# Ledger of designs, part 6: VHH binders against G2/M phase-specific E3 ubiquitin-protein ligase (G2E3)

Target 1, 328 residues: G2/M phase-specific E3 ubiquitin-protein ligase (G2E3), of Homo sapiens (Human) (q7l622r371to698)
Amino acid sequence: IWNSALDAFRNRNFNPSYAIEVAYVIENDNFGSEHPGSKQEFLSLLMQHLENSSLFEGSLSKNLSLNSQALKENLYYEAGKMLAISLVHGGPSPGFFSKTLFNCLVYGPENTQPILDDVSDFDVAQIIIRINTATTVADLKSIINECYNYLELIGCLRLITTLSDKYMLVKDILGYHVIQRVHTPFESFKQGLKTLGVLEKIQAYPEAFCSILCHKPESLSAKILSELFTVHTLPDVKALGFWNSYLQAVEDGKSTTTMEDILIFATGCSSIPPAGFKPTPSIECLHVDFPVGNKCNNCLAIPITNTYKEFQENMDFTIRNTLRLEKE

## First folded at step 23 (VHH; from dd5 with S52T Y103F)

Design gg3
Fold by OpenDDE, look of step 24:
Structure gg3 (fold): chain B 328 residues (1-328), chain A 124 residues (1-124)
Amino acid sequence: as target 1 above (328 residues)
Amino acid sequence: EVQLVESGGGLVKPGGSLRLSCAASGFTFSDYAAAWFRQAPGKEREFVSAITRSGYTIYADSVKGRFTISRDNAKNSLYLQMNSLRAEDTAVYYCAASPDLPFDWLTPSEYDYWGQGTLVTVSS
């Protein structure tokens, strides 16, 4: 997905303002038959890839990494561009930005203060912890001597005269490690985000974008999903009742299936995109034994069963198995 | 309303162990850094341990190797396992939380939320 995306986005004929079309190529089909794919699923997978890529670092929230190969390949720019395009074209909320990264984008690196959690390198974090935890000048000096080579390398050595000097030292180390070290990646990434004016919008509406970029989406609820999926055809009243009961059961933890699983099954997304779904998600009642998810049109076909138990079993079975197979 | 409630304090003999708990309510604890402080009679409140959102653990020198801080985000709780307790560990122990770990995590004023404390007495 990543390589395909890169190739597509790097194409000279690619226009980021145009609609994104996704097609699946059936490998075993000698005829090269293409099936339409879900744009939102593609974008979801792409965002997930970016989050877990070597371009970012961190356990919870992410900062930009320093990767020389990635720089050579201009991947930070591409990542920014991809994020911008995803947001505009209905991709999911990334939600994995650190506050520090976000603040750098909005307010500038010079106006941003990193924190310990921005440090993914355990050894560097420990150095900072030790320095900041020192209670005497003698201890502080001892620690500095122990990590002398590192401090010298990053240009943070300074004369220690008072214990309060540890705060300046920590600030300098954090500044270097989190911001200055990744200056080039950041600038490239920032340029990518300018695609379709997204960076400008981020800067203009920081509160709105903070929720999108720095926060994981709210947990899905039975109410949210019930309202999200609309019924467009003559519904089976019993089936719809089962559907609502099922959502409640899932919310209550009475099923091994999660709300996210249901959404993925139907839409290819684990969360509701900031731009919403297009087309609007819908429920259909079918005389089938097992549900059918159509990610391309965001349609969930639910089975018409005689009992709720059967309904739940069939839903759980199908959703879990489908998702399992897709992960393989 | 944001609330932190400490529990687990009590009387213990020197060399004994005790586990403190702090239950958070009114906010998502996983979004916060958390810390333990203690205050002995006639002394200032002092830093004991902290845990960041990402899981870095920090200890005062006086408790290093004896105390272990941990968190359970599912239970919205903070814990302090105290081993090899000494008489000098006698104090009221307080749970504290902050959205971000402050630059000076040793300073109580840098934390936004506090519990009422739980008394730990180490005596023969």
Scores: ipSAE 0.822, ipTM 0.948, lowest interface PAE 0.5, mean pLDDT 93
Fold by OpenDDE, fold request of step 25:
Structure gg3 (fold): chain B 328 residues (1-328), chain A 124 residues (1-124)
Amino acid sequence: as target 1 above (328 residues)
Amino acid sequence: EVQLVESGGGLVKPGGSLRLSCAASGFTFSDYAAAWFRQAPGKEREFVSAITRSGYTIYADSVKGRFTISRDNAKNSLYLQMNSLRAEDTAVYYCAASPDLPFDWLTPSEYDYWGQGTLVTVSS
């Protein structure tokens, strides 16, 4: 998906303002047949790939990494562009930016103070920890001597006269490692984010975008999903009742299925995109034994069963197995 | 209301072990860094250990290799496993929390929330 996206977005004929069309190639088809895919699913997968790519580093939240090969291939720019395009065209909330990365984008690197958690390199983190935990000047000097080569390399060596000098040293190390080291990647990434004016919007509305870029999306609830999915055609009162009961059961943990699973099954997304779903998600009642999710039109076909037990079992079975197969 | 409640303190012989717990309530503990401090009689409160949101652990030199800090976000709890206890470890132990680990994590005043403390006595 990544390579395909790169090829598509790098194409000279690509216009980021145009609608995105997704098609899947059937591998076992000698004719190279394609079937339509879900745009939001594609963008979800793309964002997931991006988050877990070598362009970013960190555990809970992500900062930009320094990758020479990625720089050569201009991938930081592409990543920024992809993210911008995703946001505009109905992709999910990324939610994986560190506050530091976000602040750099909005307020500038010069006005941003990294923290220890911004450091993904364990060895560097340990150096910072040791320095900042020192309680005597002698200890501090000893630690500096032990990590002399590293400090010299990054240009952070300084004369230590008081214990409080450790704070300046730590700030310098953090500044280098988190900000200065990745200056080039950041500038490229930032340039990519200018696509479709997204960076400008981020800077103009930092509070709104902070929730999108730096926070995980709100947890789904029975109420949220109930309101999200509207009745499409052929309403069946009993089936719809079972649907509502099922959502409540899932919320209460009485099912092995999660709310996210349901949403993925129906839309290809584990969260509601900031731009919403297009088309609007819908429920339809069908005389089938098992539910059917159509990610292209965001439609969930629920089965018409005689009992709720059967309904729940069929829903759980189908959703679980479908998602499992998709992960393989 | 934000609360931190320490437990697990008591009397132990030198070389013994204790496990302290800190139960957090009234806020999302997983969004916070946490730390242990201790205050011995007649002494100032001193840093013992800290754990960041991402899981970096920090120890004072005096407890390094003997104490282990950990957290269980699902239980909104902070722990301190204390092994090879010494007489000099005798103190009231306090749990502290801040949204992020303070830049100067050794300084008590940098932390936003505090527990009432639990007494640890190491004596033969």
Scores: ipSAE 0.862, ipTM 0.961, lowest interface PAE 0.5, mean pLDDT 94
Fold by OpenDDE, look of step 23:
Structure gg3 (fold): chain B 328 residues (1-328), chain A 124 residues (1-124)
Amino acid sequence: as target 1 above (328 residues)
Amino acid sequence: EVQLVESGGGLVKPGGSLRLSCAASGFTFSDYAAAWFRQAPGKEREFVSAITRSGYTIYADSVKGRFTISRDNAKNSLYLQMNSLRAEDTAVYYCAASPDLPFDWLTPSEYDYWGQGTLVTVSS
């Protein structure tokens, strides 16, 4: 997905303002047949790939990494561009940015104070911790001597005269490691984010975008999904009743299926994109034994069953099995 | 209402062990760094240990190797396992939380929320 995306987005004929079309090549088909894919699913997978890529570092939230190969390949720019395109074209909320990264984008690196959690390098983190926990000047000097080579390398050596100097030292180390070290990646990434004016919007509406970029989406509820999926055809009243009951059961933990599972099954996304779904999600009642998810149309066909028990069993079975197979 | 409630304090003999707990409520604990402080009679409140959101642990030199800080975000709880307790460990232990700790984890004023404390007495 990543390589395909790169190739597509780097193509001279690619226009980021145009609609994204996704097609999957059928494996083992000698004819090279393609079937349409879900745009939002594609973008979801792309965002997931970015989050877990070597372009970012961190455990809970992510900062940009320093990867020389990635720089050579201009991947930080591409990542920014991809993110911008995803946001505009209906991709999911990334939600994995650190506050520090976000603040750098919005307020500038010069106005951003990194924290210890921004440091993914365990050894660097330990140096910072040791410096910060020093209780005497002598102790502080000793620590500095132990990590002399590192401090010299990063240009953070300073004369220590008082214990309070440890604060400035820590600040300098954090500044270097989190911000200055990745200056080039950041600038490239930032340039990519300018695609479709997304960076400008981020800077103009920081509160809104902080929620999108720095926070994982809120948990889905029965109410949210019920409202999200609209019924367009003459519904089977009984089936719709079962659907609502099922959502409630899932919310209450009475099912092994999660709300996210349901959404993925129907749309290919585990969360509602900031731009919303296109087309709008819909429910159809069909005389089938098992539900059918159409990710391209965001349509969930629910079965018409005689009993709720059967309905729930069929829903759970199909959703779980489908998702399992897709993960393999 | 934001609350931090400490528990687990008590009387223990030198060399003994205690486990302190801090239960957080009224806010998303997982979004905060947390710490333990202690205050002995007639002394200033001093830093004991901290744990960041990502799980970095910080210890005062006086407790390093003896105390272990941990957190359970699912339970909105902070813990302090205290082993090899000494008489000098006698104090009221306080739980504290802060959304962001840039670089001064030892300073009480950097923490926004505080518990009422639990008394730990180490005596023969």
Scores: ipSAE 0.836, ipTM 0.946, lowest interface PAE 0.5, mean pLDDT 94
Fold by ESMFold2, fold request of step 25:
Structure gg3 (fold): chain B 328 residues (1-328), chain A 124 residues (1-124)
Amino acid sequence: as target 1 above (328 residues)
Amino acid sequence: EVQLVESGGGLVKPGGSLRLSCAASGFTFSDYAAAWFRQAPGKEREFVSAITRSGYTIYADSVKGRFTISRDNAKNSLYLQMNSLRAEDTAVYYCAASPDLPFDWLTPSEYDYWGQGTLVTVSS
């Protein structure tokens, strides 16, 4: 059933109704515990879909967007629910929340001060930059006059008498754009996060959840991947040597393949889950021309080749083309 | 140990160009906002340009349109491309960094880390 669900995600665009149905199946049975590799891959794909969805905005870290159609379809609530279910079922660290979004969830919007990097709208960011970079009252007043219509529209127009008045104006613009503008999406998302008591746990353990929700997953290195995969069969010393040399070459930037690409190819996940992989990742050396990734059992079959150059070429070719096709 | 090292300063004629570099070490540079400041003899250190973690750029009015700030996170490096240089651009240029761009980004004391500076001289 999990393989069928994965095929649907892989072969179709995101479908909120279908994702909701699959999340319900996860919540109400033990299927994932019996097929852990498929569950981990599904949850990884789900988190990637959420991060890149129209519900979130931002380049480095994400804040909620204002999407009127998504509100109509209750998708912010469902996104919170899906994230909560993923966390409870051992899914990967989402790692895409802005600190501002996290602080709003834990400490409340009224106790959170957004920053310039929270603003995804280039024009709004430029207004904030111009106001906060002003060095004279005359310059500040001129800038405010130029953006009068915007400031009036968002309810932030105020009397300016000293240069220091710019600081409260900037805070008001940030507060409107990042927090007040998305109040309804935020409350809906927050309600979804209450699923299985997850929001309450986030609020009870903010340090631990900040590292899971806000920080990038630990960087993948040649050493980390080399140690992650257990040798599954009788070792082929030459092939395993090429594997370790390949990992080093990828780390050194001598390949267009990334460590994340290798992990996705073998496991379906772009990062190592906090609870680890189930089943434990493994490597086998096979007399085949090209590598094979079995994402259901987290097994990577590497080719036995005569030269390292042949090994690298076959790895790079297969991983790059497999991941390209899976994204289509 | 966190370290910022500037390079690329030198002597140029008015109207010329220079590219300053700042090499960062001892931390993940992509997690930091970065800025350039400059200090002419007898003057206070003044803001030149900043770049946020997400890539927004900020310029002092005196350099806007002539200078371009950029970063290369893979090389842990910050750059300042300076074109159409003028005599008044003569100064020691400093690289600065902070986890978040300070709310008062014009004020030098708001930045956590500093380089030692590189001299730019614009003279006929």
Scores: ipSAE 0.753, ipTM 0.918, lowest interface PAE 0.9, mean pLDDT 83

## First folded at step 24 (VHH)

Design hh1 (from gg3 with D61Q)
Fold by ESMFold2, last read:
Structure hh1 (fold): chain B 328 residues (1-328), chain A 124 residues (1-124)
Amino acid sequence: as target 1 above (328 residues)
Amino acid sequence: EVQLVESGGGLVKPGGSLRLSCAASGFTFSDYAAAWFRQAPGKEREFVSAITRSGYTIYAQSVKGRFTISRDNAKNSLYLQMNSLRAEDTAVYYCAASPDLPFDWLTPSEYDYWGQGTLVTVSS
């Protein structure tokens, strides 16, 4: 059944009912404690599916979407619950929240000011851009006349007497679109996050949770990955040298493989969990030509090769093909 | 050390075209909103165009339809394609950046980083 849930996630035939069942088992039973690598892989896939689901919108960082069917099916609540369970059980950093969504959760929507990049609807963004870019009162009034029906519909019509009135209008449109429009989804998601006391912890420790929940500009680095994997097998000095050179080459963009690809290959996760991996990631050197990723143990077996070029080719080939098959 | 360096300025005849480039270094350019401003002699620096982190583009009315802003995050570069140039487009053009597009994106003081400028002269 466990294997069945993982196959559904890998095949992207995501079944929300099935995911809810597995999350419930993780919350209340010790099933995942006996298979820590599989739990981490499930939680990583779950966070990826949530990020890319119809419940969230945005390309860089995510805000909640208004999805009436999802609201009827209580999926916003279940998403919050799944996120809370993942955090408590040592899952990976979600890392996809907009600062606006985070601030709404911590400081309240009434104390949060959305920005243009929070708006995923191109037509709404263009209205905001036209209004806020206006340089004369006459142009502003003309734009408002063209958008009259929209502004009336959302309750943002206001008397315009000076050019600076555009700023209050833009704030009203942003507040409606990003916050008020999704009020019911937000409250439902927030209720789900109360699971296991997680919302209260987020609100009590905002700096720590901002680094975990919000989209970060930083990526994985060669130094971070080099330090992440402990060496527990008698190492071949040349193979470890090639490994460190490979990480540097990936960081420098000299390979199509990414740091995230390497982490997924070894652990099943695209990011490092806040509490760290369980079991601790490790690396070993094998007298074979191709690397092996054991996601259950977070173990990466690297090949012993004669040249760096052979090392890089075998790493790139295997990682790409393994990740491609898992997508397929 | 954050640095923005403009290039591509020069002399061009009315109706001509010119492409400005801005090379960014010392920070991850893809994490920033970016803009072009210009300053004609004796005038204040004025907004030309901006591009947000998520890719929304904004243009001053005087250049809309003639100028196109773009970015290449892999090359840490910002571009301004200027077509149908007019004498009033003569100015020093500046590249600017900030982590998020400022709420008042028309105001130069809202941007964190600036280049030294590149002169564009439109004349016969």
Scores: ipSAE 0.733, ipTM 0.914, lowest interface PAE 1.0, mean pLDDT 83
Fold by ESMFold2, fold request of step 25:
Structure hh1 (fold): chain B 328 residues (1-328), chain A 124 residues (1-124)
Amino acid sequence: as target 1 above (328 residues)
Amino acid sequence: EVQLVESGGGLVKPGGSLRLSCAASGFTFSDYAAAWFRQAPGKEREFVSAITRSGYTIYAQSVKGRFTISRDNAKNSLYLQMNSLRAEDTAVYYCAASPDLPFDWLTPSEYDYWGQGTLVTVSS
């Protein structure tokens, strides 16, 4: 009853209890061999839901948020568990951790120094920026007076006698906001990651796991997608040329469609699993008016058109509308 | 090789505007924080503005409200829009970059890469 479970997960708001139940079914090894493409799609959706959940915060890369209801519901533990299960079952690279979150897991919070980019709260970031940019003791004292209530609340008030005192103050604010504030969520998440020995493996092989867990500026490229899909039929040279031109246009930002959109359309996944796709992704050049994505087989049928403009219009139209309907 | 090339400097009257550009090559620009510094004759190189990888902007007090830093990662470019220019803004402007914004972001020696500079002259 795999297809029913996957369809229910696709069509609902994230429900931690339901996600836990589906992850348990995956863990028990009863259906993964029969439905490998659908398992990869579920794990990709799960990682996407985790990244965008209220458990994480940040624009570039993610740190843990303080969500007291989620903590009461044990959702940080379950998130760690779901991530561990996904990694063991060959799921896609999560690719959303900040380096700070990763370093806390591997080297410990006490050995990790957060940076300004770890702060997702604009008002807190502005306080840090104002303090650390001050060039005179008088300006620094004025800024601290304006921020007095916040600094008292978080326990970071310090005697200021020289300008260089700002550096310890900034480090204290960063340490509180990024690390101390979320200590209990972090420990819960860490306990979940111990599932199947995953945390131990992360700590033993930090370089390899950093490349899988941490956010990277470019996760998909035109070259990567072009090489990912194998050509299963005799290629139509014109259509395949249009496909490669389309990938380049998407990479250059000349389309509203993203590389991730194309991958989701063809495979149901927003990222490439470390172990690769099963079955291997493929492209067919067919006499169709619009592209077709077969997510179970990871197959993309591209249209044969007379012009590139027609090709791009048909690709963008179908991908945009298909993903919009799936999202709604 | 890593290269930063500034452009857009010139002569402008007080109250005028200029837009500086810095083209980056030889590295993935989106992985870097970037900054503008300036150096007037006989003075030390001073911080003007910075932008972090995630997009936070930082300004020296002397330029806050008049200058705007921005970046376009797709074009590997850093920009500085300078409005309401004053005579004291006359300097050679330098583009700088480092993988992370240095903790002491006001200090030039904390940045890894530098351009050759572009001269801005504010004069009647």
Scores: ipSAE 0.757, ipTM 0.925, lowest interface PAE 0.9, mean pLDDT 84
Fold by ESMFold2, fold request of step 25:
Structure hh1 (fold): chain B 328 residues (1-328), chain A 124 residues (1-124)
Amino acid sequence: as target 1 above (328 residues)
Amino acid sequence: EVQLVESGGGLVKPGGSLRLSCAASGFTFSDYAAAWFRQAPGKEREFVSAITRSGYTIYAQSVKGRFTISRDNAKNSLYLQMNSLRAEDTAVYYCAASPDLPFDWLTPSEYDYWGQGTLVTVSS
């Protein structure tokens, strides 16, 4: 089940049934405990799939989408459950919640005011922008007339007598679009998040969980990666020198490879989990032409080459092509 | 120290164009919404344009179609391309920023950080 689920996630063919089955095994701390590096890779891929799934919408941060088929298939509930399981089992910071979604979970939807950036529908955002930017009653009335059908459909038509009436209208549109429209998805997601008591903990410690749920981990650097991998006396000191030069070249933008690409290649994760990696990442030198990433052991085998140019070419080639195949 | 520094102001004839820049430092610019305001002599600061964190753009009606706001998060920079300039566009232009676009984005006091301004003069 484990190997099949990992292959499905790596191939971008998200299968809810596989994800649900593996999450169930992880929830009971069974199969995944024998392969801790593989568990962290699975949780990292799972969070990535959830963030990019049709259950969420938005660019920089995510709110729930309205997806009737996903509701029928109970996928919002399963997403909440998978997120809860990931948090308990040392998974990466999800980091993709909008502050609005977070506040709805912690303080309730009725106590939460959405903002313009919560709106991913360009046409709805433009309606909000035009209404809230109006400076005369005449302009405001003209805009409302142009948007009449939409405002009627969502139940937000209001009598406009003064310019300040725009503020309540905008709040009503935001409240409908971001909160009321997705009420059923939200309740289902919230129920899933109760798994293992996680929702209660989020509500009890909002500052800590806001940093985990709403903020991406800090950017990787050459220093962070060089310190992350255990580099005890290697057989080939020249290869270690090339490794350090490669990290600097990647940081300086002199390669198409990113720091995240290197981490994914070696560990399967795009960020360092809050609980750290198990086992501890390491590097070694091999008499091979191309690097090897062992995600089960978080081990990066670097090639022994005669020149740095050859080293960088082999690293970039292998990492780029390995990640391309995993994303196809 | 958080700092916003405007540049690119100057004298231009009516109908001409000018591009303003605002360099941000001391904070991660991509985490902020940003805006341009302007202040003509003897008048209050007025809203010109804003860009949200997610990239929505907002324009005062008086500049819509003539001005274009943009940002380059890699360079921590905000821009205002000003075309078809008119005498009434003469003002000191200020860069502003806040973590999220304020709900009342037309009101200067809602923004957390401000630049010192760059003068734009439109005259024959």
Scores: ipSAE 0.739, ipTM 0.920, lowest interface PAE 0.9, mean pLDDT 85
Fold by OpenDDE, last read:
Structure hh1 (fold): chain B 328 residues (1-328), chain A 124 residues (1-124)
Amino acid sequence: as target 1 above (328 residues)
Amino acid sequence: EVQLVESGGGLVKPGGSLRLSCAASGFTFSDYAAAWFRQAPGKEREFVSAITRSGYTIYAQSVKGRFTISRDNAKNSLYLQMNSLRAEDTAVYYCAASPDLPFDWLTPSEYDYWGQGTLVTVSS
């Protein structure tokens, strides 16, 4: 997915404003048959890849990493571009940016103060912790001597005369490690985000984009999914009743299936994209034993069963098995 | 309403152990940095330990090697295991939380939420 995306986005004929079309190539098909794929699913997978890529670092929220190879390949720019395109074309909220990264984008690196959690390197974090927790000048000097090579390398060595000097030292180390060290990656990434004017919008509407970029999406509820999926055909009243009951059961934890699982099954996404779904999600009642999810049209076909128990069992079985197989 | 409630304090002999607990309500600890502070009679409130969102643990020099901070996300609770207690550890212990670990995590004013405190008395 990543390589395909890179190739596509790097293509000279690629226009980021055009609709994205996704097709799956059937492996081992001598005829080169293609099946249509879900755009939002593709973008979801792409965002997930980015979050977990070597371009970012951190255990929870992410900052940009310093990767020389990635720089050579201009991947930070591509990542920014991909994110911009995803946001515009109906991808999920990334939600994995650190506040520091976000603030750098909006307010500038010079106006951003990183925190300890921005430091993914355990050793560096420990150095900062030790410095900050020093109780005497002698202790502080001792710590500085122990980490002398590192401090010298990053240009943070300074004369210590008072214990309060530890605060400036910590600030300097954080500034270097979190911001200055990744200056080049950041600039490239920032340039990528300019695609389709996304960076400008981020800067213009920081509160809205902070929610999208720095926070995980709100948990799905029975109400949210019930409202999200609209019924367009003559509904089976009983089946729709079961559907609503099922959503409530899932919300109450009475099923191993989650709300996210249901959404993934139907749309390929675990959350509602900021731009919404296109087409709008829909429910259909079918005389089938098991539900059918169509990620391309965001349609969930639910079975018409005689009992709720059967309905729930069939839903759970199908959703879980389908998702399991897709992960393999 | 955001609340932090400390428990586990009491009287203990020197060399003894106590485990303090802090139960959070109205917010999720896993989304916050958390810390323990203590205040002895006639003294200022001082930093004891902290745990960041990512899981870094921080200890004051005076308690390093003796105290252990931990968090249970399932129980939405913060803990402080105190071993090898000393008379100088006698204080009211407070749980504190902040959305992000402040730059100066040693300073009480940098924390937004506080518990009522629990008294720890170390005496022979």
Scores: ipSAE 0.836, ipTM 0.952, lowest interface PAE 0.5, mean pLDDT 93

